Miniprotein binders against q9h3h3. Designs and how they scored, part 192

Target 1, 235 residues: q9h3h3
Amino acid sequence: EDGFTAEHLAAEAMAADMDPWLVFDARTTPATELDAWLAKYPPSQVTRYGDPGSPNSEPVGWIAVYGQGYSPNSGDVQGLQAAWEALQTSGRPITPGTLRQLAITHHVLSGKWLMHLAPGFKLDHAWAGIARAVVEGQLQVAKVSPRAKEGGRQVICVYTDDFTDRLGVLEADSAIRAAGIKCLLTYKPDVYTYLGIYRANRWHLCPTLYESRFQLGGSARGSRVLDRANNVELT
Key: E = the ipSAE of ESMFold2; O = the ipSAE of OpenDDE; V2 = 0.75 times the mean of E and O plus 0.25 times the DockQ between their complexes.

## First folded at step 15 (miniprotein)

Design yE29 (at its last look DockQ between E and O 0.74; V2 from the best seeds 0.00; counts 0 for: pae E 1.6 > 1.5)
Fold by OpenDDE base, look of step 16:
Formats: C-alpha cells, structure tokens, sequence
Structure yE29 (fold): chain B 235 residues (1-235), chain A 85 residues (1-85)
C-alpha cells in the first residue's frame, strides 16, 4: 500500500469516527439483549451510508460494543500533539522509542488489535464472538466497520488500555483467539493515529507493533505473537 | 476540547486537500470518471465536517480554508458532469 492509500484509509477512519455509531453498551443494556442486537445489526448488512434495504437508514461510522469495564480515556492528546510538533521542529531523531515515551508522558496509551474480513457470514460470526467476549468481560471494547458500497473487507478493532502493557496485549490476543478468530491480527497503538503517522511515513515508523498468527495443529490453541519492532516472538 | 477540535479540523483539511489533488490527477489522466466523482464526494463530506467544526469553534481562518477547498471540489465535480454529457 502506497502512502496515498494509507492516508485515504486514515481519512475514511476519521470520517467514520465522526459519524453516528451503533452501540451496544453492556453497562446500560442487559446482556440478554445482545443476540437480538446482533441479529438486528449484522455488520455485513449495515451499510456505511444507510443504503436502501439496509438495517440502518442513516450513515453509520462504526458498530461498537462496550463492556462493563469500559472507560473512555484518551489521555492528554493535546499535550501529545504539542510535544510532537515541538519535536519535529527541533530536528531531533524520531524513533519508535521517542513515540513510546511521548505516549507514556501524555498517557495516550490505548491500542487495538485489527482483523480484516470479507463481508458475509464469517464476518458476522466473528463479530458476534467478539461482541460476546466484550459483554462477558474478556475484552473491554470493540468496533467493526460497516459494509462499504464496493464490498471491500471490513475491519474489527479490539482495544486494549495500554499498548505498553505486553501482558494486556497478549491477553486480548488470547481472548480474540478464544472467540474463534483465526485470521491474522495486527496491533496498532492509537498514538500513531493521533499524530498522523501512517504507513510509508517520512520517519519510516511502522505503526504496527505486534502481529499475531494462529497456529494450526498445536495442542495449545495458541497464536504466535511477533514483536515487529524487535523481530522477536513473544509467545 | 477546543484544541482537539482544531486538530480534527486541520486533519480533515489535510486529508481533503490530499484527496482533492488526487482527484484532480485522476481527472487529468482521464481515468474512470466515477472513481474521481466518488473521491470528490468523499472530499466534500470531509469538508462539510470541517466546516461544522470550524463554525462551532468560531475559527474563521479554518472555515475560510474549508470553504475554499469545497468550492474547488464542487468545480471539479461540475467539470466531471459536463464531460459525461
């Protein structure tokens, strides 16, 4: 993917964040209603712009599920951005370590596992598994993109509170795998998004910190998690 | 926060400008007019969002920039429609 494609996708994601969301909030809605909600709003049928015949008549940016322990905390994004601008002006080298330190300093620590799936039953089933895991408290929050006109792949995002907490990141991977997801997962900190750092950026920073691959045939239903920055397997 | 809103506006404008330039290139290359149209419609959407936020923030500079870009997008859309006729 060229730099333009990455920026286009980032723009689409930003626009989606600003559009209305379909949300199941487990803090206010009984878990017993989840199945009915999933049936009403299957991601493969919910359309980005509310196409005729879709479950939604209005634009939908994301379909999301909030767990009981979900607390929206984005940290000091403003301070982060100011520090980032100052850093760029300083001409100091910018490394993944620099970004990590900025994130820690400003408490912008959220990150997400990403999976890309084609529209259809498999996507809806995967989403249902993730949604259930969120409602059951195995995961905190997740969202899925609605169907686009072109029928491209939809993305499921599963969030963790702290991308620097390796154990928490791995626990989320395990919960995703336990939900029956077998596809490739990539983990991206939100700090890269807030700073506008995408693929093929001028600093050659990789926004993907971890990659998880499902292992077929081992006794342990385990994934292999690769630390991409260090090229080391964690699991 | 006002600063977060300003950031959002600036990002929307940045994306809109980038995508608008791409649409202009697609138009010049004679590529699928529908692709250029879809891209421009998305640009307009981004800019409408930017305008709304700029109005909310009361930032005239950002509002003016957004309005300039949306006008350029509209002009290009009109040119595309004329070519289909």
Amino acid sequence: as target 1 above (235 residues)
Amino acid sequence: SPDLIRWKIRMLLRFAELLLKRAEELFKEGTDPEEAKELLEFVQRLLRMAIQLAEKLGNEELLERAEELIERAEELLEKLEELKK
Scores: ipSAE 0.601, ipTM 0.875, lowest interface PAE 0.7, mean pLDDT 90
Fold by ESMFold2-Fast, scan of step 15:
Structure yE29 (fold): chain B 235 residues (1-235), chain A 85 residues (1-85)
Amino acid sequence: as target 1 above (235 residues)
Amino acid sequence: SPDLIRWKIRMLLRFAELLLKRAEELFKEGTDPEEAKELLEFVQRLLRMAIQLAEKLGNEELLERAEELIERAEELLEKLEELKK
């Protein structure tokens, strides 16, 4: 029935988070080692479940780069999940506003800009640019999915600490653009990921809050940002 | 925390059962045997994760449930292999 695709995507996301990650951690590793690490683990070649012919023989859930100032804070995910089950049992409407309030109450505030690219040079080049921006301190943390068996599009996720901090979200967008990224970006709060809000979800919610489109020749930031939840242009 | 681990096990088991039921439906309808096989392989991966966490938590009931679902998935995979012949 309706909702199966979203549940399947949620299952895949949980599995990826639980499988081993390949991490460049700038808090403990010199920045001079980044280029060699990027050459060793290009995301277009790292396979999701391992392959003797790829850089990895074992499963890899994510390839990640942590900035020098990165301090993980997922908030109270347990409290969020309990409140989510209570909300569904209550029969109260499930809306962007209700989910925002749950996220704030339980301090589950992080979110991410997403970009989807086909495996190949453009993906690897985009990831290298993002990774360098993270190590240089212009972004806080990022990850990219490995290549699936079917070779579909891969996703680069660039995180911000607080999805309710609009200026911080827009600053991350600017830093992504400054790194040379020109493709469509969409912004998703982690609360949506934890609660299984993906395309074709049961509640018919848009799975992202913002979209960013590169605009040549006008904006100082190089992009136009739309608030999809409220249907209002921010730039 | 133990509560978070228990929640993760429950979610893995729920996802595994959902996907397993979809694979069973495909098998009964006689459609998409390759999709059913891919779902079952993923189900087995989710259940292996659940078993690892259940062992760390020391919860025998959750471990037994995961093992039951793995057996069910293996049985369906064997039936799918028979259809190829």
Scores: ipSAE 0.683, ipTM 0.897, lowest interface PAE 0.8, mean pLDDT 88
Fold by ESMFold2, look of step 16:
Structure yE29 (fold): chain B 235 residues (1-235), chain A 85 residues (1-85)
Amino acid sequence: as target 1 above (235 residues)
Amino acid sequence: SPDLIRWKIRMLLRFAELLLKRAEELFKEGTDPEEAKELLEFVQRLLRMAIQLAEKLGNEELLERAEELIERAEELLEKLEELKK
């Protein structure tokens, strides 16, 4: 029952988006306050539902950092969603190309690099590096999931404003690697998120557009980035 | 933005109804009462979010749908608690 699993994941994601977030906003907060904020809210200790002994007493959906240049623009999400509903009832095939065209047509172009790390020092250190890169202007916005009650890996999301802008996506990858992050990165366009399409969805779509692997011989940045839709290397 | 809020409510209701149906199936089978309880608690969270948005929007149709689903979820939770007694 592949469709049920994907809808459960989509429901969890929607709930997290709607719960309160812990935000450091560089547009309104001096950069000198970042280190204290990071020490107060390490992602390995901030709990999803405010467990006793954690730094938060209420539910937290995400921990986020907004850069000084962050300019939110989701595009025509309403039109995208209406067209998606019409497509599903039309009998036309639903493919990665169809979703790409919907995203372009409705200017829903943002996407994100994802990394999955276990709770602990490595996660907190990676997040701190990403948060500093955002505040310093190498990245525009990032978020990290809080610790789940049952444990398990957490995710850091680093956003870019246009998944079709391969240079911009590669620049974000380079900034992530410059922060010392060596794990596998996967890139998901936000169109999949706004339509509630996650892994194991009923259409068997793969939401990952790009993969980045850290390697010593790949490039000056030390990354090899693969376009999974076209099976070609961008680096 | 009003159309976006309506879409969010519809998605929350869709998710809640699907998960509620799954919880009802688990209850009838009697195989996973703990899983059914966890699903219902999550369904309640989704529906409370939907009710809050529908009230803010003033959309009585969506509010009525959300309230019908949350009543159904609450009834099943009561039945599950009776099994524990």
Scores: ipSAE 0.466, ipTM 0.825, lowest interface PAE 1.6, mean pLDDT 87
ESMFold2 (binder alone), look of step 16: mean pLDDT 85; pTM 0.824

Design yE3
Fold by ESMFold2-Fast, scan of step 15:
Structure yE3 (fold): chain B 235 residues (1-235), chain A 85 residues (1-85)
Amino acid sequence: as target 1 above (235 residues)
Amino acid sequence: SPELIRWKIRYLLRFAELLLKRAEELFKEGTDPEEAKELLEFVQRLLRMAIQLAEKLGNEELLERAEELIERAEELLEKLEELKK
């Protein structure tokens, strides 16, 4: 649900973006060092606010892997925000199409596939698979949340450069499945984050554009991807 | 982006106030003092981030708002610590 708990999780995600990150950057670090790095920082053991008994004594917001070709681009977020304020002042209807057009105009195009897993071996194994896919070039960039004191689920985020590029979004899904991931995936554009739109918003906008479910037997590459806005199966 | 920073500050302040009110409710009910303390510790962390961002942005209004909320949190945390004695 989108009550107190959902707001709590959203606020924690924002706080995490501002705390220090543990990063394996394939642009400057040899791929041969990845396995040692993954062993040193398994997400089920890295604590959100630091603990002498964990791999980190200081707060860690995210554990991330940057691909060799990764080039960060947030677009014109300031222009996007100004245009959003103008749209709200205009009184015109606010729709998914309007958000999409603002995002395109201001080049705020990134988005991500999300998966939620309980702390433990399955999370660490899933993250290792994703991290290797990033370092090997099948994915561009990914991050995973550290372990919270409460012991709730952790999230792995796999980013794509352009949420309007449906083929690129589907290719990322295929790469995630090829890495052995079988859980539910949901895809969200970052434009919704920059505008402060989450699940329970007053415009009744769905910030989740796609869902991916593992449906093909005998193949880790198989999935069924649903376009949430149009309720259309894409695969 | 200054606007992204302002958005983050506003969100942190809004959520910190929500959690602070929850901690105040728990204190008034006289139940779950450890939960109230954990909420207040999280509130203080959110507000410290808001203060740093507001200082970087140079926005005195947001900075003052964050300082008001952190004062409320510190007062409640002191009351909870007093109960331990």
Scores: ipSAE 0.000, ipTM 0.241, lowest interface PAE 11.1, mean pLDDT 81

Design yE30
Fold by ESMFold2-Fast, scan of step 15:
Structure yE30 (fold): chain B 235 residues (1-235), chain A 85 residues (1-85)
Amino acid sequence: as target 1 above (235 residues)
Amino acid sequence: SPSLIRWKIRMLLRFAELLLKRAEELFKEGTDPEEAKELLEFVQRLLRMAIQLAEKLGNEELLERAEELIERAEELLEKLEELKK
């Protein structure tokens, strides 16, 4: 179901953001404590709504690691929402360019690389690698979803400050690859998340701005990054 | 900020109403009562979040709207639980 599915996903995302988070904050916690924290809260075992048999008895929306230099900047989300409502009421066309301009105008510039993995050892290992990269300063901030009630894939989100800054987006991709990650990565600007634009949205917009595939060609190590919106190879 | 809290409450209420209407449709059609129940439990969660924020903000209109929706969700959930028996 097209419109309902997008709204339901948006509702779940909002609820997760508002529920308690399990956070390792490198701004206030020594890096030496990370391995114990990761062992205590493996994402494959942390449950979304709590379970006496899991590491958590209470609901958990996200498991997150904040880097030493992390300084959250959501921009003017309220102004973005007001402008979005005005745009929809105006009847003007809703395009990727229009959303990009709204994001720039309201300084809602953050975005994230996404990777989807099944619950289990590979997810926990990938998350540990990303978490260490954050604490060591190669990445700024990351989070991973807890296990859903029925199972299904979990998502690791690795954030960058500015989705229009191609260099910053590519640097994050490189750091993810250096952590040993080889799966498909997709990049979504937070403006799409705040406006509830997911797969099968009513405006037929592709929420994925960049895509990264691990490169197996030759002896070279790295990945190929594509700008999906402009169909331009960045690497 | 108060304006951001109001926006969050309005979004929660909009999502809750949409999902509640879907649960009502499923109940009316008599299809998948388990999915309708799970949807209603999620609606109640969204509405409890809205109520907490509305109380913190001191906005009586938003609080009343959230309470109206949660009562409607509770009534439907009770009807679904009776069908299970």
Scores: ipSAE 0.651, ipTM 0.894, lowest interface PAE 0.9, mean pLDDT 87

Design yE31
Fold by ESMFold2-Fast, scan of step 15:
Structure yE31 (fold): chain B 235 residues (1-235), chain A 85 residues (1-85)
Amino acid sequence: as target 1 above (235 residues)
Amino acid sequence: SPRLIRWKIRMLLRFAELLLKRAEELFKEGTDPEEAKELLEFVQRLLRMAIQLAEKLGNEELLERAEELIERAEELLEKLEELKK
């Protein structure tokens, strides 16, 4: 891939965030309504730009489920942007460490476990499991991308409050595995998303911090989690 | 929040211009007209978002830039659609 691919991915991510979302908000909607909502909006059938034949006639950027205790905290994104501009003009090296420091200084701490699945039954089943875990309180918030025109893989994002809290990140992984998810997971801090760090970025940074692989008969956790930056196994 | 809105507009415009340039290159080369058309439709979406935000912000310069780029995208899309006939 190249720099154009990274910019194109960033553009698509921004557009998705700005388009309308389909949200099940457990803070205001009874948990008993979830199964009907999931049946109405299976992610393999919800189209990105709307289609008379799909569940949506209008564009949908994301399909999301908010937990009962969900309290969004984006931190000081504006201060982060200003510091990022200053860092780029300073000539200082742009590394995972310097980005981590910017994130901590500006309290931009949230992050997410990512899983990529092809459209179909397995995606819809995985999303339903994640959504139920969110509504039941095992996870805080999650979202899934709608089906793109070409039908490429869709992504499920499961958020945590603080990417520097390794125990919290690992607890989210355990809850995802307990929901029946067996595919590869990678963890990305939101600071990377705000700063445009995607695959093939100009700074050659790995866009994810952790990787989780399911293991049959493995640890009590059901998975092996690797720290990508240090190449060290955490579980 | 006007600072964040301005940053969003500038990023949308930057992305739109980059993708528009790619669509223009594909058109000039005569390669992959369907990819060029899809890029242009996405460019138009990004620019409409930029226009809506610029209007909300009341920034005439950003609004004018977005409108200029959308006209350029519409012109190229029309040329591509004529070729498909």
Scores: ipSAE 0.611, ipTM 0.880, lowest interface PAE 1.1, mean pLDDT 87

Design yE32
Fold by ESMFold2-Fast, scan of step 15:
Structure yE32 (fold): chain B 235 residues (1-235), chain A 85 residues (1-85)
Amino acid sequence: as target 1 above (235 residues)
Amino acid sequence: SPLLIRWKIRMLLRFAELLLKRAEELFKEGTDPEEAKELLEFVQRLLRMAIQLAEKLGNEELLERAEELIERAEELLEKLEELKK
């Protein structure tokens, strides 16, 4: 039954990826235009399917900011999917280790720090901070979900290009904290997203690899990062 | 990549069929007609995406499959509207 929920979430993610995105692309747009763009498209006001009262009349899947050095590389997603189907048929255990191996083999290495916030000023403020960090070069790329028709929390995704590069993942966490973000962060490799691994998945996998909690004082990084699978503190 | 586009169409069709079957189950059970309607609206969105990609790819087989599923979704949506009477 939870398999149905995971597939429904996968379907929604695919639909959002395929619907139009509102993008600030720092590769082609001057950084001086960012503040006006953020004012025009606050994520708490942009609606998923369009609304006469919102900044958008048409569906929006994601609101995104691309850094100057951003070069997308999704790897061999088709090969990953074929290998995933073979793995399920093989009877071999499905574990974080086997999925990591699949991801490396097919070069599906990107991942993201996730933060969930209620629609409103705090979400818009957090997104503005992240967007500025991307345009200034401290982060590579980020996106935020539009407001769903039912309400509920929105998600900000901050991407890194290699989830197996622990130093790079931790550097992104530090940059997020430096941008003023204090909420809970979780890190999810895109391979989990492509394979439909969400909460309560049928393989009983933790849907995220790392967890970051803001720490007042004591930590030079401003946060404590935990490896969720091994319950090991990394910072 | 034409192969990646075909894979995307197949995934959209699989998701649409799964969610359509769930909407059909909800209709049969007579539980939550608004939940079934919301699923059907989403199914129609997935199928329109599949149709657009299949047309660009020029794949008539995938296009016909998407059209079959959208007709099935429309029929169920009409039955749900009749329940409001």
Scores: ipSAE 0.635, ipTM 0.886, lowest interface PAE 1.0, mean pLDDT 87

Design yE33 (at its last look DockQ between E and O 0.86; V2 from the best seeds 0.69)
Fold by ESMFold2, look of step 16:
Structure yE33 (fold): chain B 235 residues (1-235), chain A 85 residues (1-85)
Amino acid sequence: as target 1 above (235 residues)
Amino acid sequence: SPYLIRWKIRMLLRFAELLLKRAEELFKEGTDPEEAKELLEFVQRLLRMAIQLAEKLGNEELLERAEELIERAEELLEKLEELKK
């Protein structure tokens, strides 16, 4: 993915963040209503800008499900961004360890597993499984992009609260696989997004921390997870 | 936070300028006027968001930058529409 493509996707994500969201909030909505809500707003039918025939008449940036235990905490994003600006003007070296330390210092620790799926039944089925896992408490919060005008792949984001907690990240991967997801998953800490650091960046930082591939062979069922920073297989 | 709002405006302007330059290249090449139009419509969305935030913040420098970029985008969109005639 070249630098222009990565920046274009980041721009689209930022615009979507700023538009209205469709949210099922398990903290205020009974779990028995989830199936009706999923039927009303399948991600393959909800359109980014409210096309004729879609369930939405207004723009939708994201479709999201919040779990019962969801407690939003983005951390000290202001302090993180100020420290990042200071580092860039200081001339000091920027390394992956620097990013990790900034995230820890400012408690900007959330991250997300990402999966890309073509519009259609498989996407809607995958999303329903993820949404159910969130409402049942196996995952904390997830979102999915609406259908784009050009009909490209859509993204499901499954959040975790601490990218430095490898066990928690791996548990989320396991919950995703238990929902029947077999495609490639990539994991990105949110710190990169808040600092505007994308693939092909000037510092050669890798925003993808983990990759998860579903295993079909062998005696073990589950994921093969690669730590991209250390080139080490975790599972 | 005013700092967060200013950062959002700067990122929106960065993205808008990058996409606008790409649309200008596509127009010059004559390769795909529909792709250029789609990019320009998205650039307009980014810039309207930036203008709204810059007005809220009261930052004249960022507002002027956003207004300059949206004028460029609108001019190019008009040129594309005239080519379809």
Scores: ipSAE 0.616, ipTM 0.885, lowest interface PAE 1.0, mean pLDDT 88
Fold by OpenDDE base, look of step 16:
Structure yE33 (fold): chain B 235 residues (1-235), chain A 85 residues (1-85)
Amino acid sequence: as target 1 above (235 residues)
Amino acid sequence: SPYLIRWKIRMLLRFAELLLKRAEELFKEGTDPEEAKELLEFVQRLLRMAIQLAEKLGNEELLERAEELIERAEELLEKLEELKK
């Protein structure tokens, strides 16, 4: 995928973030209502712009589930952006390590596992598994994109609080796998999004830190997690 | 935060400008007019969001830029509709 495609997808994601969300909040809604909510708003049927016959009549940016322990903390995004602008002006080399340090300094540490699935039963089933894992406290927060008109792939995002916490990232991977997800997962820190750094960027930075591949076979249902920056397997 | 709002507006405008240029290219190439139309409709959506935020922030400069871009998008949409007749 070229740089234009990456920017287009980023624009769509940004627009989606600004549209209304369908949210199940486990902090305020009993877990017993989750199944009814999932049945009411299956991701494969919820449409991005509220098409006729869809469960939603108005635009929906995301369908989300918040766990009991969910606490939104984006850190010092303003400071991060200012520091990034200053860094660009300085002419200093920009590396993944530079971005990591910026993220740490400004406490912008959130990241997410991403999975792309075709619309349909498999997507809805995967989402139901993830949503349940969130409500049960195995995951903190997740969201899924609604269906687009052309029937393109939908994305499920599962967040972690700290992309620098390898254990936390791996635990989330394990929870996703335990929920029955077998597809390829990619992990992306949000700092790249906040700085407008997408694939094929001029700094040659890769926004994907980790890849998780499900392994079939053996007694241990496990995933192989690859550190892409170092080309090292973590599991 | 006013700063975050400004950032959002600037990002929306950046995306809108890039996508608008792509739509213009698609139009010139005689590619599927529906693809160009869909892209332009999305550009308009981004720009409407930018306008709303700019108005909320009271930033006339960003508002003017958004309005200029939306006018360009509208003009291109009109040209596309004329070609379909």
Scores: ipSAE 0.646, ipTM 0.888, lowest interface PAE 0.6, mean pLDDT 90
Fold by ESMFold2-Fast, scan of step 15:
Structure yE33 (fold): chain B 235 residues (1-235), chain A 85 residues (1-85)
Amino acid sequence: as target 1 above (235 residues)
Amino acid sequence: SPYLIRWKIRMLLRFAELLLKRAEELFKEGTDPEEAKELLEFVQRLLRMAIQLAEKLGNEELLERAEELIERAEELLEKLEELKK
């Protein structure tokens, strides 16, 4: 466990959030324009810093699709940050439970299903499926990372408005599966992102709350969802 | 929120310093010069973001800190390019 890795991932996430985003906003743009937009900005080709030969001439932090009903609510991030600093200096244990309490107190409730895919046609196809589900109203909002210089794996994030709403989290998983996604999914609350909880964090916390694995059962296909924090099968 | 802008600037500076120290260590050890260069380019990006925010906030202390770190990063990048010769 190297703490540098977690800090580096946090720095990259902060920079991506602050750089410009490429957004298809279904609140203001007709759904009929989505296919052309997806063809113009396939995530396997959009580069993080606007390298030569990419669709973008300027840096791109994220490629996002907003659904018609999307209403952003980040909660009280200022209060969350102050409370986190106080918790760290208090000497109290840092656990999933204490972070959950902080998130609820400060209304920082959003979270996301994550899927990591190599650059290429499978990534672009998966993103197109997710984007269509968002525009059609089965999902609320999603984003995908641009291609890094190293060509490492890219991440698709599919958001839900309340990570404490288990049924809502599971409904999003079902909608992702209905969009044709079969890869491993993990669920991360945004409070963990704001507080820098990534792989190799110094608190030794699992950076995700849920895990979803695709499974086939004849005509009764679906996914198995595990609550990682409590080690409990939900499906 | 001025509080959140100031917090963002401080986080950017903290990350930049951490990554810069890592690049300095790689240079001193003579290992992974390409990784050190990539870290320095990212450090410069973080610091330019910090400078832009500090200027908008009107915070001279944070601006000066960011400018100190960017100069340090530029110096190390020049030394790395010399190493390639």
Scores: ipSAE 0.669, ipTM 0.897, lowest interface PAE 0.9, mean pLDDT 87
ESMFold2 (binder alone), look of step 16: mean pLDDT 85; pTM 0.830

Design yE34
Fold by ESMFold2-Fast, scan of step 15:
Structure yE34 (fold): chain B 235 residues (1-235), chain A 85 residues (1-85)
Amino acid sequence: as target 1 above (235 residues)
Amino acid sequence: SPELIRWRIRMLLRFAELLLKRAEELFKEGTDPEEAKELLEFVQRLLRMAIQLAEKLGNEELLERAEELIERAEELLEKLEELKK
């Protein structure tokens, strides 16, 4: 069932957020330590619930890199949650516009570019490129999921401060492309994650706001970006 | 904040109950015992998180609810393990 799948994904996301994270924090750790840290914790080998045969014996929710200037601001998640419950019980339509208004009202503005890759060299190489871009200051913060199932894809999340700031979202896309990433990227506002909006949600909402496709020689930016919510091409 | 912790507990309990009901359905149908076991192990994880937060918050009602759900999950997991043997 589609609704069950969305709720299950939401549960897994919440559990991952609450489990311990492996963090390279450039605010307190010298950049020269990054390559050794990446070699010690390749995401294709770090297991979700721990395994004596992997780099971790204990559960890991996320593997993250914080940039030197990173300052977390989740906004008013409590107020967002209360307003969401009120909206659901009110019977009013749940639309991208309604969720955007809730996010702005409660200052829950962060979002992320997502890329899904199978465990292996390509995932580890992509993550290393993203991590270096974060430490060098081209991106603010990023995380990658640990390996939960041998055949399952893992996700790299690259965060921006404000999903309503089109220029900031596009600048992050450009930095991801400059890091050598060529796969499909989709952008998801954190408000959707907090409210459990995933593929096949019961509200029939597209789970992502923007889409980026790599294009050789086709764009000065190296990609074509589409605003899926408004069906407008941005590049 | 206490309100954010309370919200997290309530969400964990809601997810745990949903997944537990799915595991109970699978057990009743006699299908996918490995999927049911995986769901129950995950349910137990969510409930242990809820218990830890409820204890820290000092909320006895939420703690009691989490304990009720974990007992249901443990009972079903025991029944599934018996089928294996």
Scores: ipSAE 0.597, ipTM 0.872, lowest interface PAE 1.1, mean pLDDT 86

